# Ledger of designs, part 62: miniprotein binders against a2bj90

Target 1, 235 residues: a2bj90
Amino acid sequence: MSRSARRKTSALNTVLRVVEVFASIQGEGPFTGTYSVFVRLAGCNLRCPFCDTRYAWSLEAGKPLGVEELVEEIARYEPSLVVITGGEPLLQRHPLNSLVEGLESLGLRVQLETNGILPAPARDEQLWRVYHVVSPKDVPVRVPGAKLHPSWVDYARATGRAWFKFLVANEQHVREVAEYVAKLGIPRSRVYIMPLTPEKLDMKELLELHSRIASLAVKWRLNFSPRLHLLVQLP

## First folded at step 22 (miniprotein)

Design UB21
Fold by ESMFold2, fold request of step 24:
Structure UB21 (fold): chain B 235 residues (1-235), chain A 84 residues (1-84)
Amino acid sequence: as target 1 above (235 residues)
Amino acid sequence: SEEIRKRAEEAIREAQELLKEVIERAKKTGDDELQWLAKLAAIYLRAAERAFQKGDYDKAEFYLDLALQIIEEAKEMLEELKRK
């Protein structure tokens, strides 16, 4: 490649397709309640029927942002946690690793949200060092093509930096999750069950669903994840 | 596509009728878990209905299937209580 072409290729490797950047609280999983900046990346390798972020499915939905510019924007919020989500962020793996490097150089804590179809980070990736909440979609909700890559279990065991979060409606779903994680060798201390909450639920129904799923989490000795941002009406 | 829409509309209508029956029977039992199953089915059936009205047939079918599974669970529980 010419010097000019090499420069253009390098610049492309430092650009992310970003749908939105905003401050809020992390409402789900092990970091629930943390003041966070969310970076929603464009593109997804699934078409989940229950997806509430369908606007992020296409790469065209994302605005191209340079990694250095994005790091500066994030830092101005002074977040306690940077949550990288999407779509599926690992579709933009190379520039994502560059973003993580920049954020870590500033001492910022990073958490990735992924559907787990693409492999877990390798030891030489910057993503190796960050926290991951993996939300498989093959059980109990059975989204086509949603097979969890087995490397995530190995990664969780090797690093202690991955947790697995499942949407559930009832005890039958919880039983399916319990069987699934047992088969894969995922310890229950790494497993969260979370209420499957459709839009337009009134607060009483939302609280009752939370209560019922939390009771099941206790019964099955699993961790419970709320959808706290819905309860406190934050984005 | 029009066939899919018509089948989904009819399936939702039938689920609504089944749910009305389950709600009434569950109320008569006074059983907390059975009444919760009826409420839970109603939650997801309303979600299916809203998705259908917006033309989101994938979401509608997902929530409809879930509602029907819960309705079936409730019906089985009603039969168990009847046999006692």
Scores: ipSAE 0.822, ipTM 0.921, lowest interface PAE 0.8, mean pLDDT 91
Fold by OpenDDE base, fold request of step 24:
Structure UB21 (fold): chain B 235 residues (1-235), chain A 84 residues (1-84)
Amino acid sequence: as target 1 above (235 residues)
Amino acid sequence: SEEIRKRAEEAIREAQELLKEVIERAKKTGDDELQWLAKLAAIYLRAAERAFQKGDYDKAEFYLDLALQIIEEAKEMLEELKRK
């Protein structure tokens, strides 16, 4: 069997547990406003009390899908960005590298959403080449078992392809974020603060919360992430 | 357990009373920031209540603690405004 045939057979057996695939607008972080296909992977290493995707916490909540089939499904949407999210996508690291290879072979841009607990991509991983939005869960909100893996800071410095997105409620939270990123040596230009929004907010309350947190972002010289999808009522 | 439920219910009731006092005092000051903190506390307290009603005590506790922090911040601000 040729080296080419062995590469094809290793790709054919690569399966991801996928909760959902859908097209929408990226509502959060540096790619806000981008027409995106979202791939929500199953399984999470956290149990955040404020999680809006609790249905993705179990690996069993995901359907097994072949990487090749998933690449074809994603490509049909003609996305400007592929957003890999879920519980924690890096729990499926091996098949996720194969997915990224497939998507990049089609010229598709990929962004990963991660809680940053697991190590950043190594240089030999396909994941090294994509964009990452890391959402730490240890500051300012403290989720048990959450700790940012230090390799994400190194990855951000080495590649320029990582950003850090923090949930905040008030100025004290914004201060804690500013202190935390300063201590870690994360440039402020790579930091986003985002409103901590509970489920079923009134649109007026949601908008006012966005306004207040955006003003704090300016005051503290941090980037602001909206929850644009909530404001425009998209998935 | 029923004991956990009862304690959570009591804590939510106490937070509701604290919030009521803050809202009433905030209305008298006319301070925009204080009025916002009162609204913000109300947002999170309602989230705690909804979580509690669903039996999601981890979520209820999380949002209750957050609401109480904002209520305390609002109380501190009220005392500062009273000294002016």
Scores: ipSAE 0.844, ipTM 0.934, lowest interface PAE 0.6, mean pLDDT 93
Fold by ESMFold2, fold request of step 24:
Structure UB21 (fold): chain B 235 residues (1-235), chain A 84 residues (1-84)
Amino acid sequence: as target 1 above (235 residues)
Amino acid sequence: SEEIRKRAEEAIREAQELLKEVIERAKKTGDDELQWLAKLAAIYLRAAERAFQKGDYDKAEFYLDLALQIIEEAKEMLEELKRK
């Protein structure tokens, strides 16, 4: 099929299961600090014990929304970034490509958050053109059944549009991340370590944990990701 | 199940006792990294306790295991300092 025909097919897959749409600040990864609209898609292929968004695990948690309707809702916020997250957004891959097409037609910048189990976008997908923050769950925190699909490394190399983000508690975790990314050939410039922050930490503990993990990032020459939204008390 | 709940409750209680000892010993050393490890273990043990009270035993076990690993790291560091 031609490039045009593929885009028409994607537009015809026009319903997503959506848990919530809201404006906030992107608090994590390379786009930290950006005024964003978050689109949380329903369904996840993991049951991470530390998950903050368990309410998005089931597909039934999402309300069916038409892609055109959703694009209009997002546009009204005038976002600087649209963050597609979830559960695991790639479980709804076909209509997700339609959403991306609609958002890009309006010139909106899009970032996807994924656990990386499902394959990276193919060159003929609209998702090929957006930014991705990939959070593998098999290192250092080993969630059963999690395995990073190797296509994400190939995709990052081919496009420069993917970064890899890891939850860490201590230096042993950082060492494991460093070994993992070196083995996979992921350059340090594409790697973020982020503090593993349980619910309801007091501000002093939260800041100290951030400080300690940031110091490790410097020591190991990796990028640091805060959880900025927690520090500034935004969703 | 009740068996899982009781095992988790007992394991958390034991970890609390170990942490109490580590906190006191760390304080006496004045070592910054050791005191941080004790604090970090406390952070994750409280997360385990909170998850346990909500009946989320997978989350409780995850944070308990993490807390215990950090407690063990602190104990090894205490032994190293003792040999000095």
Scores: ipSAE 0.821, ipTM 0.918, lowest interface PAE 0.7, mean pLDDT 91
Fold by OpenDDE base, fold request of step 24:
Structure UB21 (fold): chain B 235 residues (1-235), chain A 84 residues (1-84)
Amino acid sequence: as target 1 above (235 residues)
Amino acid sequence: SEEIRKRAEEAIREAQELLKEVIERAKKTGDDELQWLAKLAAIYLRAAERAFQKGDYDKAEFYLDLALQIIEEAKEMLEELKRK
């Protein structure tokens, strides 16, 4: 490879397309209640009809930011956790590994949010060391083109740093999740169910839906994820 | 197309009629779980209606199908409660 080709590949590995950076409380999954900086990356390999972040689907919706500049911006918030989200963050896997390296060098904890379609991190990637919340889009909701990559099950067993978060509406959805995770050999201790909330719910309806899904989580011996940010009116 | 819009409008109207019947029957039983399923179906049907009004037919179809599944679950529960 020529010196010019190596310089172009090195430059491509140091720039992310970013939609937004903001501080809030993590409202979902195993880190619920944690003061976090959210980095929303641009581009998605799905078109979920229920997606609340459709503005992040195109890569062109993000601005190009250098990894070093982004690390400095994140560090100014003094976060207890850095949450990498977006459309699908793993579409930018190479510069994302460089971002994780920079954040870990400052002693910052990192959590990735992913739809689980792309392969889990390999042992030689910086992403191997961070926490992952995988949100499958094939069960119980069926998004076209969604299929959980089997390497996420292997990664969860090998590292203990992955959890699986499923959107559910009723007991039938919870049953389908229980059957799916049993078939794949995912431990129940790594499974979260979360209410499927449409936009513009009344607070009374939102709270009752949370209560009903939490009761189903107890009945089926699964973990419950709130949508805490919706309940406390944070971003 | 105007044809897709018309089909979606008809499907939402049929779901509204089915939901009305379930709500009336649920009120007569006094069963808390059945009353919740009726409310849950209403939540998702309203989401379908809002999506339809915005011309987001993929989102409208998704929430309509979900509302119809919950209406069917509520009908099955009504038939079980009549046998007891």
Scores: ipSAE 0.844, ipTM 0.934, lowest interface PAE 0.5, mean pLDDT 94
Fold by OpenDDE base, fold request of step 24:
Structure UB21 (fold): chain B 235 residues (1-235), chain A 84 residues (1-84)
Amino acid sequence: as target 1 above (235 residues)
Amino acid sequence: SEEIRKRAEEAIREAQELLKEVIERAKKTGDDELQWLAKLAAIYLRAAERAFQKGDYDKAEFYLDLALQIIEEAKEMLEELKRK
């Protein structure tokens, strides 16, 4: 294989399409309350009707950024966590592995947000080493084309570095989550339920919805994910 | 299309009527859980209305369907409370 072919494959792995980079508090999942830099990648394999980041659905909505430049930008924030999100970050899997390598070389912790449609990281990927919050879109809310890839269950079991975060509205949704995770063999300790919040919800209603879903989490012995950023009015 | 818009508007209106009935009945029971379901349905129905007003019919349909599911749950609960 010629030196030219290796250079072309290396060049394709060095650029990400990025929508935005910002610092905030992680508002959701197991890292709630962590000072984080968010990297929102462009492109998604879903079209969730409830998505608050529809502007990230197209790959063209992202600017091409070099992995090295992006690592330097992230490092300037001195984050306690780097959260890679977007549409679906794993659509940019190759340069994303390079990004993770760069961030880990600086001792930065990385958490990926994914819809879980694409396969979990393989053992030879840099992504194997990071934390993953998988947000299935097939239960209890059903998005067309959403299906959790089975490898995420295996990855969670093998590494202990995956959690599953489900959007719920009521007790019936929580029941469906409990049944689904039991069927898949996902430990309840790895399951988070999060309130399905529409945009521009009143703060009183937002708080009541959080309270109701948190009570259901306790009743059903599941973890609760707030939408803390909405409660504290952060990005 | 104007036809899609009209159908969505009619469906939202029907859901608003169903929700009004549930709210009125829920107030008479004094049941906290039922009153919450009525509020929850109202939250999602308002989300559907806002989406509709923006011409986001996929989002409108999604939240309308969710509101209708909660309304149905509230109706079932109302019938259970009447049997006690």
Scores: ipSAE 0.848, ipTM 0.936, lowest interface PAE 0.5, mean pLDDT 94

Design UB21
Fold by OpenDDE base, look of step 22:
Structure UB21 (fold): chain B 235 residues (1-235), chain A 84 residues (1-84)
Amino acid sequence: as target 1 above (235 residues)
Amino acid sequence: SEEIRKRAEEAIREAQELLKEVIERAKKTGDDELQWLAKLAAIYLRAAERAFQKGDYDKAEFYLDLALQIIEEAKEMLEELKRK
């Protein structure tokens, strides 16, 4: 490969397509309540009918940002956690590993949100070191083309740095989650159930739905994820 | 197509009628769980209606199917409560 080809490949590994960067509270999963900078990456391999971030589905919806510039932008917020989300962040795996390296060099903690369709990080990836919240879209709601990659179960077992977050509406959905995680050998301590909330839900209905799903989490001995940002009206 | 729109509109209307029947029956039983299922079905049916009005038929179908599943669960529960 010519020196020119290596420079072009190195430049491609240093640019991310970013939809937005903002500071808020992590509203979901094991890091709920944490002051976080959110990096929403562009592009998704799914088209979930219930997706709240449809504007991130196209890679073209993101602006190209250099990894170094993005690290500096994130660092200015002095976050307790960097949350990398989007459509599907792992579609940008190469520059994402460079981003993680930059953030970790500053001592920043990183958490990835993923749909779990793409393979889990390998041991030689910078992504191996970060926290992952995997949100399967094959159970209990079934999105076409969604299938949890089995390497996420192995990654969770090997590292203890993965959790699985499932959208649920009722007890039947919670049962399906319980059966699914049992079949895969995922420990219940790593499983979160979260209310499936439609857009523009009334606050009273939102609270009641949270209460009902939380009660089911206790009954089924699973962790509960709120949608805290919706409850406290943050981004 | 206009035909897809009409079929979706009819399906939403049928679901509204089924939900109305479940709500009225649920009120008579006084069962909290059944009343919750009726409310939950109403939440998702309204989401389907909003999606339909916006021309988002994939979202409308998704929430309609979910509402219908919960309506069916509520009907099964109603039949169980009558046998007790």
Scores: ipSAE 0.855, ipTM 0.940, lowest interface PAE 0.5, mean pLDDT 94
Fold by ESMFold2, look of step 23:
Structure UB21 (fold): chain B 235 residues (1-235), chain A 84 residues (1-84)
Amino acid sequence: as target 1 above (235 residues)
Amino acid sequence: SEEIRKRAEEAIREAQELLKEVIERAKKTGDDELQWLAKLAAIYLRAAERAFQKGDYDKAEFYLDLALQIIEEAKEMLEELKRK
């Protein structure tokens, strides 16, 4: 039995705390529109007041799953992209690197979502080769303790595999983002602004907010990220 | 505590009254950007009120502060238009 033999001899016998695994569309950032499997890892090093996924804050919210069995579950969906999110996935860094190894061995494309507080991948990590969407929370939304680790800028420059996504409400926020990324040396081509959408907006409000933020993206020569899954009512 | 909750409740109520005034004044100008700022403030103030009713005071404070910043921006624009 190949599954049994693989589990007994595999270097993938590492455990992750997983909140949920589901298929949907990547609704944000550079891979918007891609058929994806989302893996939400438990634990977060922030308590953002606007967080949509508070149920993932505690490590105890996750079910322990072996990496080998998780890779098999993900593969059954036949995803075009595997999105690893959370909480903050880098809190489970070691078993996460094992998961990435397993997914890459099957030729699956992987994207990580992170708040950027913990350091960017080192060259010898499996995470070095995956795509990263980094969402700093110190500007403009000013979450306490949310300082972006400077290694993410170096990583983005060295690899071209990281983008920076910022929640914005208005033009003042966009100005703050523009100043912030200029100070850090982040090229505009790697910067996305995305509407700060509270829960329970009606569709007309949601569309108008998207339109206004998209217009600001054009004005400030930044990339625009929708929240497409909200517009098309997917999880 | 109860004191902090009462202070937050009063701040939301005061912001609601300010917003009603800003909406009316912005409407009189016919200015698209001012009317959008008023609507945007309303979006975040409703989010603050909803969070407050659920007892999520961190979320309530976040959206209230954002709404108040937008209200202040709108008021400054309204004063500028009056001087023209």
Scores: ipSAE 0.853, ipTM 0.929, lowest interface PAE 0.6, mean pLDDT 91
Fold by ESMFold2, fold request of step 24:
Structure UB21 (fold): chain B 235 residues (1-235), chain A 84 residues (1-84)
Amino acid sequence: as target 1 above (235 residues)
Amino acid sequence: SEEIRKRAEEAIREAQELLKEVIERAKKTGDDELQWLAKLAAIYLRAAERAFQKGDYDKAEFYLDLALQIIEEAKEMLEELKRK
């Protein structure tokens, strides 16, 4: 076997456990409205009661896919943005860095969604160069065991490539978020508040909740994140 | 398990009674924010009810606790308004 064949065999050992790959619109955060391909990785280090994607909690829910195969699948969609989500994608950090390298080599823009419990990327990781939307779950929703790793604030300051998104129901929650981000030194320009939307809301309720949270965002001088895909009925 | 289910069912029923009273009192005030809090509590209480019926007790407890917090906020506002 040639040395080239050994390297190809070694590349096959870079595997991600993937629940689904699909095209849609990024409905949340700073890239709202962008034609995107979503890559949902299996495994999560939280069991949030409000989670919309419980089917991704177990690693067993994911299909093992080689990174090169996955890059090719993603590229066929011709996305404007690749959103890596899950579960918690950073549980598969090593092969995730390989995936990011492959996507960047094709000129594809990448955004990671994370609960921020695991540390931010190091300067020598491929993940260092991509965008991150960090959704802490310790405030205001107070999920047990959810503590934002402090490196995310340092990373956001150093790179300008991280934003922080919080689920809120009312003004008391917004006040809690404001106190939390002030304590951590997270500037308002990096903070999004987003409506906590339970399943099966009718459109009038969904719109009214969006309207009320958006008004609070203006009042508190924070960014507002919709759940746009719900409003336009996309996956 | 049966004891836990009974406690959850009782807690939801109690919250439904509290919400009914808050809705009626909020209507009498005509206050927009108070009426919104009542509607918001109703949204989360219904989410708790749906989760309970599906046996998802963690989700049911989360939304029930949220609904109760909003009901308490509304009750406090109602008492402040009554103080002249």
Scores: ipSAE 0.842, ipTM 0.926, lowest interface PAE 0.7, mean pLDDT 91

Design UB24
Fold by OpenDDE base, look of step 22:
Structure UB24 (fold): chain B 235 residues (1-235), chain A 84 residues (1-84)
Amino acid sequence: as target 1 above (235 residues)
Amino acid sequence: SEEIRKRAEEAIREAQELLKEVIERAKKTGDDELQWLAKLAEIYLRAAARAFQKGDFDKAEFYLDLALQIIEEAKEMLEELKRK
C-alpha cells in the first residue's frame, strides 16, 4: 500500500459520525447518578419500535468530527464519566477505539452503551479497557435481527466490566430475563431490568411503573435500572 | 395503504373494548395486581393509538401487541380470582 493510501486509511480511523454531545446525569444502569458527558454516535443496525433516539438511526444524521476535537470538547465538561451511546456505537469501532485511547490518556472513565449484536472487544482493542452496558434486544422484547453475540458473556466473565440491561413491562418479562441469563451463565449481579416506558408517559404513571418493576427486581433478585433522566426531567 | 390503516384502527378499537371490560371487572374485584395490569395495558394501548395517529405503524403494532398480551394476562387472573 502506498504512503498516500495509508494516510487516507489513518484519516478514516480518526473521524466519528456524531449526532450530539451533551452533559447530563447518567440515568440508567450501574452508573446511575453519575455526572456524564454523552456522546451519541450516528447509525444503528436495529430499528427498535420503542427507540427514543430514532434520529440517530442513519449515519447521515451525524456530523463528521475528528477524534482529537471530540476529546477536547468532552474534556471541557470535566465529566466523571464519558458515556458513548447512539444508535449502535460499535458500527464505528475503529475511530471509537481511537476516541477511547484519547479519553483514557486524560484519565477519563468511559462507559459504552451497546445492543450486543456486534462482537465484544478483543484484548488488543482500546475498547477492552472500558465499561460496557449491553442492552440485548432479543429478550424479553424481540426486535427482528437482534441476537446477543456470545462473546459478550465471555467478555463479562473475563473482565468484570460488562453489565446486561433488559427492558421489561411485567413479571412475565422478568421471568424470561431470569431464565435467559441463567441459561447463558450471566451472574444475576450483572443483570439490570429497566421499565419499558412509552413516550409522553404521565409522571404518576411513570413513577408507578418504576415502583412495580423495582418490586419485581427485588422479588427476582435482579438489579433495577431506573430511567432517572425521565424522572428528574434531564436530557 | 388505506386498508392497512383501517385494519389497524379496527384492531385498536377492539383492544379498547376488551380493555374496558377488563377495567370494569378489575374494579369489582378490588385486586391491586389486576388493577395494575389493567392500567399497564391502558398505558401501552394509548401509546399504540398515539403511534397510529402519527403514522408510525411499527410502533403502533408493537405497543398494541404488548397491550393485548397484558389484557390476556389480566383475563387469566380474573378467571383465577373467580375460582377462589
Scores: ipSAE 0.850, ipTM 0.937, lowest interface PAE 0.5, mean pLDDT 93
Fold by ESMFold2, look of step 23:
Structure UB24 (fold): chain B 235 residues (1-235), chain A 84 residues (1-84)
Amino acid sequence: as target 1 above (235 residues)
Amino acid sequence: SEEIRKRAEEAIREAQELLKEVIERAKKTGDDELQWLAKLAEIYLRAAARAFQKGDFDKAEFYLDLALQIIEEAKEMLEELKRK
């Protein structure tokens, strides 16, 4: 093991609290349809009432895994994309940067999902180089404490590596999103609206909700995000 | 608490009664968008009722408030269509 490899291995010996690792299809946002490995990190700084992954809210829900071990596990799946999600992954920012370094060393592409409350990556962070899908929860769903950190807009403009995804139920919500992104200076090309889908919809209802929100995306000149994994019944 | 739980249960029941009326009126109009709004309100009200039965009161309140917002939107559209 060379001195350079020894130092890289030592940097990968930090610990992440991980809820689950699994392979599936990225069902949402700009990378929809991509064969992905999902890494769900524990801990969240929000308690969204509509959250589908409440089991990841507590940091204690995660098991401690060494970053080097996790990189090796992820690599065995041969993913086209590594999706880091959670809870809120940026609550574990330091070891997360170590994970990204390890994944990059293997040539793996990384996408982070975040609620955008914590600041965007700094230029000297490994996270600077990965893709980000930012899902603000202050508009239209108005989760208390969910203010988007302004650095995400700056980051998106500087790098072109961030998109903004909003849960919407109806045209009133889409109108609110349009006003919100206009005030923040977020270009429409970076904005996705996605159906707010409660559990237990039958397939006809799920498809109709998708159809209605997609039509609104066209009307308002915004990108549409499906929840494709629900439509094809994948995790 | 028991008092808050009883209030939530009654609020859901009242919303279900309102929605029943909106669904019937929307159907009579034949208007596609109005019928969709009524169906959408039904979707979220069912989610609220289900969450309530599971004891998830924050989720229940969220979906109830959303359903009520959509019911109000549908009622406003019903008034608009009557004037046309």
Scores: ipSAE 0.858, ipTM 0.933, lowest interface PAE 0.6, mean pLDDT 92

